# VHH binders against StAR-related lipid transfer protein 6 (STARD6), part 2

Target 1, 220 residues: StAR-related lipid transfer protein 6 (STARD6), of Homo sapiens (Human) (p59095)
Amino acid sequence: MDFKAIAQQTAQEVLGYNRDTSGWKVVKTSKKITVSSKASRKFHGNLYRVEGIIPESPAKLSDFLYQTGDRITWDKSLQVYNMVHRIDSDTFICHTITQSFAVGSISPRDFIDLVYIKRYEGNMNIISSKSVDFPEYPPSSNYIRGYNHPCGFVCSPMEENPAYSKLVMFVQTEMRGKLSPSIIEKTMPSNLVNFILNAKDGIKAHRTPSRRGFHHNSHS

## First folded at step 19 (VHH)

Design ee2 (from dd5 with D111Q V112Y)
Fold by ESMFold2, fold request of step 23:
Structure ee2 (fold): chain B 220 residues (1-220), chain A 123 residues (1-123)
Amino acid sequence: as target 1 above (220 residues)
Amino acid sequence: QVQLVESGGGMVQPGGSLRLSCAASGFTFSSYAMSWVRRAPGKGPEWVSTISWSGGHTSYADSVKGRFTISRDNAKNTLYLQMNSLKPEDTALYYCAKDQVYRFWSGTSFQYWGQGTQVTVSS
């Protein structure tokens, strides 16, 4: 399996989603964050688009979203986020385990995802992801193995203030297991708003100096 | 408490070899991917190599492919980097890291994974 080719193709699919302005239906607007959806062409379910403004440059925002070191500190949807293999400096495979979802109605899922970062003209940075098989982390009975179809983050300059970023997130998650589609439809938009809010808080806290580097290293 | 202790650095002539070691404690070493990262004087960190938990998958930065070999001994909780055909551009402080992808912002924040071990290649 050619992970680099998969990563490059996935980035092109996310770029395509970002350019596609048709067929999107707004399903939630809250705290200046807009969630839209349309039917996925990859599975029976939805492709979501989430948009918000982050007061940080696109380069620094994309680095923050790409690095693994503090992901679970700010991403309250995850209990585990481990890099399990690195393909090259811009491409890695991660193993994630989610928190329970929908007030415990959706048990934790795990994912094995290929992650790729690419810089485009106009200070646009895309972090794209897609689930892959990785033989060292086969599905197990401990978790329902979910599947992320092409998804990711698009970080670009805000038109009115290029020092700020417009963050667009695409989510195309097949949760698997026995779940009602209506439960996902009712809970996903709010969780996606919360993701943007948590990322905004996380990057703000990341800029604040930490004493961990002065006494001893922080660790998990 | 995770502890990673790098050793095996030193001064070496161009074309020479060194073998770095990383002794790990405070976590189940055999469950995690491990990486080597280096930092040249006045530069940000550069990823060098990664090995999966079993050793079944390895990868290298283009700048070191064919010259460096990453390995691990899960029974000894130790990670290794065999460095052959060393060049002056390999001069750096070398760190091992547990399952991390690291990016350095500005000089206002950065993280280190241990003390590192210095490799200096000069004639």
Scores: ipSAE 0.576, ipTM 0.815, lowest interface PAE 1.9, mean pLDDT 86
Fold by OpenDDE, fold request of step 23:
Structure ee2 (fold): chain B 220 residues (1-220), chain A 123 residues (1-123)
Amino acid sequence: as target 1 above (220 residues)
Amino acid sequence: QVQLVESGGGMVQPGGSLRLSCAASGFTFSSYAMSWVRRAPGKGPEWVSTISWSGGHTSYADSVKGRFTISRDNAKNTLYLQMNSLKPEDTALYYCAKDQVYRFWSGTSFQYWGQGTQVTVSS
């Protein structure tokens, strides 16, 4: 499987979503975050567009969102986020396991996703993700394997202040299992808002350079 | 306590070969992808290679592709890096890294618990 090609294609699709301003329906507005949706062309479900402003530069924001090591410390929707293989300096495969949702009515899902970061002119960065088949990580009986169609984060500078970023998130997830579409539609917008809020809190906590760096344990 | 102990470094002439080893302990080695990273003098850390938990998949930086080979022995909890056709630009401190990736404004980073092993390529 040509993971590099898949990654590049996925980023291009996310870019396309970002440029498409038609057909979106606002489904939730909360704390200056807007969630919109439209019917997905990839599966029988919704493509979600989430927009918010993050008080950090696009470069720092994209780095924060791209990293794997501390993801579970700020993303409360996940219980596991591990890299399973690195393809190149900007591309890796990860295994994710979610928490339960909707007061336990939705059991945890796991995903195998190809993640890719691409930098564009104008200080715009895209982090794309798409589920892939990775034979070394077959589905388990412990979790229902979900599927992410092209998803991603678009980080762009605010015109009035380049120290701030416009964050646009695209989510196109098949939860699979025996779930009613109504439950997913009812719970997803709030989850997406919470993700942005968690990201804001997370990046704020990581702003101190002394807290993060090349981790070397001198005692080993 | 997670421990990674690198060894096998040394001084070689250009065109020479070295084989690095990393002894892992304190975690289930066979459950994680492992990587080699290096830091040259005055430079940030650079990813070199990654191998999946089973060894079924390997990836290499373009700078080392065709010259370096990553491998592992899960029974021995050991990671290896065979380095052939060494160049002066390969001079660096080499680290064994676990599966987590950190990307910050200060550069790319990895989780490792060893001291690293020095590789020097010089005439």
Scores: ipSAE 0.862, ipTM 0.928, lowest interface PAE 0.5, mean pLDDT 91
Fold by ESMFold2, look of step 19:
Structure ee2 (fold): chain B 220 residues (1-220), chain A 123 residues (1-123)
Amino acid sequence: as target 1 above (220 residues)
Amino acid sequence: QVQLVESGGGMVQPGGSLRLSCAASGFTFSSYAMSWVRRAPGKGPEWVSTISWSGGHTSYADSVKGRFTISRDNAKNTLYLQMNSLKPEDTALYYCAKDQVYRFWSGTSFQYWGQGTQVTVSS
């Protein structure tokens, strides 16, 4: 399996989602975060689009989202997030185990995902991902193996303040197992809002201490 | 409480060889991918090589491909890096790392790295 070719194709699909303005329906707006959806062309389910503003540059935000070191400390949806193989400096495979959702109605899933970061013109960075088979990590009886169709983060400068980022996230998760579509539809928008809020909180922990009294970490 | 102890560094002339070792404890070594990462003077971290938990997959940065070989001995909880045809640009502090991808240094990132072993390549 040619993982680099798969990664490059997945990035093209996420770029396409970011350019596609048609058919999106807003399903939740909360705390300045907007969740939209439309029917997926990949599986019986939805493609979600989540938008929010992060007070951090696109370069730092994309690096923060790409690196794995502290992922589970801020991403409250995960129990496990391990790099299981590195293809090259911008491409790796991860093993993800989720927390339960919907008050235990959705039991934990695991995923084996190929992750890829690419820079684009205009200081836009895309981190794309898609589930793949990796023989050293076959499905186990401990978890239902889910499948992520093309997903990703698009980090671009906010037009009027390039030190801030517009973060757009695309999610196409096939949870598998025996689940009612209604449970997924009811819980996913709130979970996606929470992801953006948790990422915003997480990136604050990486800030360099400020020398000015009006910044975080100043003393009174 | 992950503990990683690197050794085997030293001074060597260009074209020489060194073999680095990393002794691991505080976790189930055989369950995790492992990497070598280096920090050259005045630079941030640079990924060098990664090996999967079984040793079945390896990968290398372009700058070291064909010269360096990563390996592991799961019975001894030890990671290795054989470095051949060393160049001055390989001069760096070399760390082993547990299952991580980094773009920049952070305080929490160091909990999964050792103290490093210095490699100096100079005429």
Scores: ipSAE 0.602, ipTM 0.829, lowest interface PAE 1.7, mean pLDDT 87
Fold by ESMFold2, fold request of step 23:
Structure ee2 (fold): chain B 220 residues (1-220), chain A 123 residues (1-123)
Amino acid sequence: as target 1 above (220 residues)
Amino acid sequence: QVQLVESGGGMVQPGGSLRLSCAASGFTFSSYAMSWVRRAPGKGPEWVSTISWSGGHTSYADSVKGRFTISRDNAKNTLYLQMNSLKPEDTALYYCAKDQVYRFWSGTSFQYWGQGTQVTVSS
């Protein structure tokens, strides 16, 4: 399987979602975070768009979202977030295991996702993801194996203050298992607002310089 | 509790070889992918190589491919890097890392870093 070709195609799909202004219905607005949805063309379910402002440059924000080291510290939706294979400096495969959702109504799922980061004109950085098969990590009886259709993050300069980022996230998750369709629709918008809030908290913590003998590398 | 202890560095001439080791404790070593990362003087961290939990998949940065070989011994909880045909550009402090992708560098936030092992390649 050509993971790099899949990664590049997935990035183009996410770029396309970001350019597409049609058919979105706003389903929640809270604390200047907007969640919209429309029917997915990939599965029976929704494609979600969530957007908010992060007080960090697009380059630093995209690097923060791409790196794996602190993901579970700030992303309260996850138990596990591990890199399991690295294809090159811009492309890796991760294994994630979610927490329970909806007061335990949605049990944990696991995912094997290909993750890819690419820089675009206008200081726009995209991290795109899609579930793939990876033979060393077959589905197990411990978790329901979910499937992420093309999804990811778009980090762009905020027009009014280019030192800040507009973060747009696309979520297109097939949870699998035996679930009422309505439970996902009722819980996802709030979970997506919380993701943005938790990412804000997480990147704020990373702006503090380390005393371990490593230094922040500012891009220049 | 995760502890990673790097060793095997030293001074060598260009074209020489070194073998680095990383002793791991405080986690189930055989369940995780492992990587080598290096920091050259005045520079940020650079990914060198990664090995999957079983050793079935390996990958390398273009700058070291064909010269470096990553391996692991899950029974000994040890990660290795065989470094051949060393160049002055390989001079760096080398660290091992547990299943991590590093681009946003803040030493306290990524994972426990050992002291690293210094590799110096000079005539």
Scores: ipSAE 0.477, ipTM 0.765, lowest interface PAE 2.5, mean pLDDT 86
Fold by OpenDDE, look of step 19:
Structure ee2 (fold): chain B 220 residues (1-220), chain A 123 residues (1-123)
Amino acid sequence: as target 1 above (220 residues)
Amino acid sequence: QVQLVESGGGMVQPGGSLRLSCAASGFTFSSYAMSWVRRAPGKGPEWVSTISWSGGHTSYADSVKGRFTISRDNAKNTLYLQMNSLKPEDTALYYCAKDQVYRFWSGTSFQYWGQGTQVTVSS
């Protein structure tokens, strides 16, 4: 499988989503975050568009979102986020395991996703993600394997303040299992809002150079 | 605590070979992909290679593809980098890294690296 090609294609799809302003229905507005949806063309479900403003530059924001090591520290929806393989400097495969959702009514899902960061002109960055098959991480009985169609984060500068970013998130996830579409539709918007909020909190926490990040194991 | 100890560096002539080793401890080595990264003088960190937990998948930077080979021995908790056809531009401090998901050139990276091993390619 040509992961690089898949990554590039996925990024293009996300870019396309970002440029498509038609057919979106607002499903939730909370804390200056807007969640919209439209029918997905990839599966029988929804493509979600989540918009918010982050008080950080696009470059820093995109780096924050791309970096996985700290993801579980701020993303409360996840219990695991591990890199399973790196394709190149901008592309890796990760294994993600979610927490239970909706007060335990939705069992944890795991995903194998190809993640790719691409920088565009105008200081726009896209972190795209799509589920892929990776033989070393087959589905297990422990988790329901979900599937992410082209998803991603679009980080763009705010015209008025380059220290702020417009964050647009696209989510197109098959949860699979015995979940009713209605339950997913009902719970997803809140989860998406929470993700943005968590990201805001997370990025604030990372502004403080925690000296702790470079554990140079000084061999005493 | 995660410990990574690199070794095997040295000075070689162009076209020469080196084999780097990384001894890992403090985590389940066999459960994680491992990477090599390097930092040349005056340059930012550069990703070199990654190997999956089982060793079934490997990837390489274009600059080293065909010359370097990453491998691992999970029984020994050891990561290797065979470097052949070395070039002056390969001169760098080489690090073994766990969870090489972060952009290590970013100040917000939380990667576990060792002290590194110096590779110098000079005539």
Scores: ipSAE 0.754, ipTM 0.877, lowest interface PAE 0.6, mean pLDDT 90

Design ee2 (from dd5 with D111Q V112Y)
Fold by OpenDDE, fold request of step 23:
Structure ee2 (fold): chain B 220 residues (1-220), chain A 123 residues (1-123)
Amino acid sequence: as target 1 above (220 residues)
Amino acid sequence: QVQLVESGGGMVQPGGSLRLSCAASGFTFSSYAMSWVRRAPGKGPEWVSTISWSGGHTSYADSVKGRFTISRDNAKNTLYLQMNSLKPEDTALYYCAKDQVYRFWSGTSFQYWGQGTQVTVSS
C-alpha cells in the first residue's frame, strides 16, 4: 500500500472540504464553537465541520495537534494514542483507542489512521487523517474497530491577529458496531465541541516548549 | 525508566560500512516502533529510519534509502542499523529512539533517546 499517496490525497480532500462553503447545516453552537454537518459522500453518515478560534499561531497549533506523545494528556476522549509506524518525516500511522461515550452507552472504539501534516502558503497547515489497513494491528475482540474517512485539521491565521488561529476540523467517522445513527447524531456535536475545548486548554497548558522537553539519557 | 544505549559507531572511509546497535530497557520493547535519528554538527535532528514493533514494516529517509537497513531482535531488546556505502554526509551522532512524535516549534523530535553513537565518514 502506498501510504504516501494516500496521505497526499487525503490532505487534498480535506483542503477541498475547507474550500467548500455550500450545503452545511449548523447543528450546534457552543462557547464560540460552531458545528455544522452535511451528508458524507464517503459513507452513509455525516461529514462534520467544526470551527473555533485558538489563541495560538497556526504553526504551533498544528504542531500541537500533530504530536502523539502528549495527546492523551489533553484529549479526554482518548485512552490511547500511539504512533505505530513512521512513513516519513511528516507521515505516520497511529493506533487510537477512545474512551466510552454517552455515559457508557457507546463502548470504546479503536482506529488505525494514517496521519499527515502539510504546510501551505499563507501559514496554513493541514493535518489529515484516514483509516488504513495495517496488518500488524488487526481488529481485536477488545474493541470495536472504527473507520475514519478523510478527516483533518485546518489551521489558518486570523487576519486580525496572526498569533491566533482559525481552527477548522473535519470529521467523517464510522463508529461501526450496533449503534443507531440517531445516537451518533445526537452525541457527536457535543463531542466535537469538547475536543476543541480540550485542545484549547491543552495548548494553553503547553505553551512553553521547555515543558515538553527532550528525554535524553545522559551518562554521567 | 527508559534506557537506550547506542553502540557501533566509529570512523570509516567513504564507501565503508558500520553496524549500529541499541540496547533497550525499562519498557516493553516489543510493543513499540523504534527509530534511528541522527544529528549532524550544527543541524537539527534528522529522522533516518523506523521499524514497526514486529519488524514487518520499515521506512527510510530518502537520503539513506537503499544503503541503510533497520532491523530488530525483540528477544534481545535490541535495535540495529546496518549502514552501507557510507558518505561524508552521513557523519552525525546517531540516536536510537522510542518513536513517539513530539513536534516542537523548531521541528520534530522523540520522547526518549540515548546518548548516541558517533559516526564519522571521512577520507
Scores: ipSAE 0.871, ipTM 0.934, lowest interface PAE 0.5, mean pLDDT 91

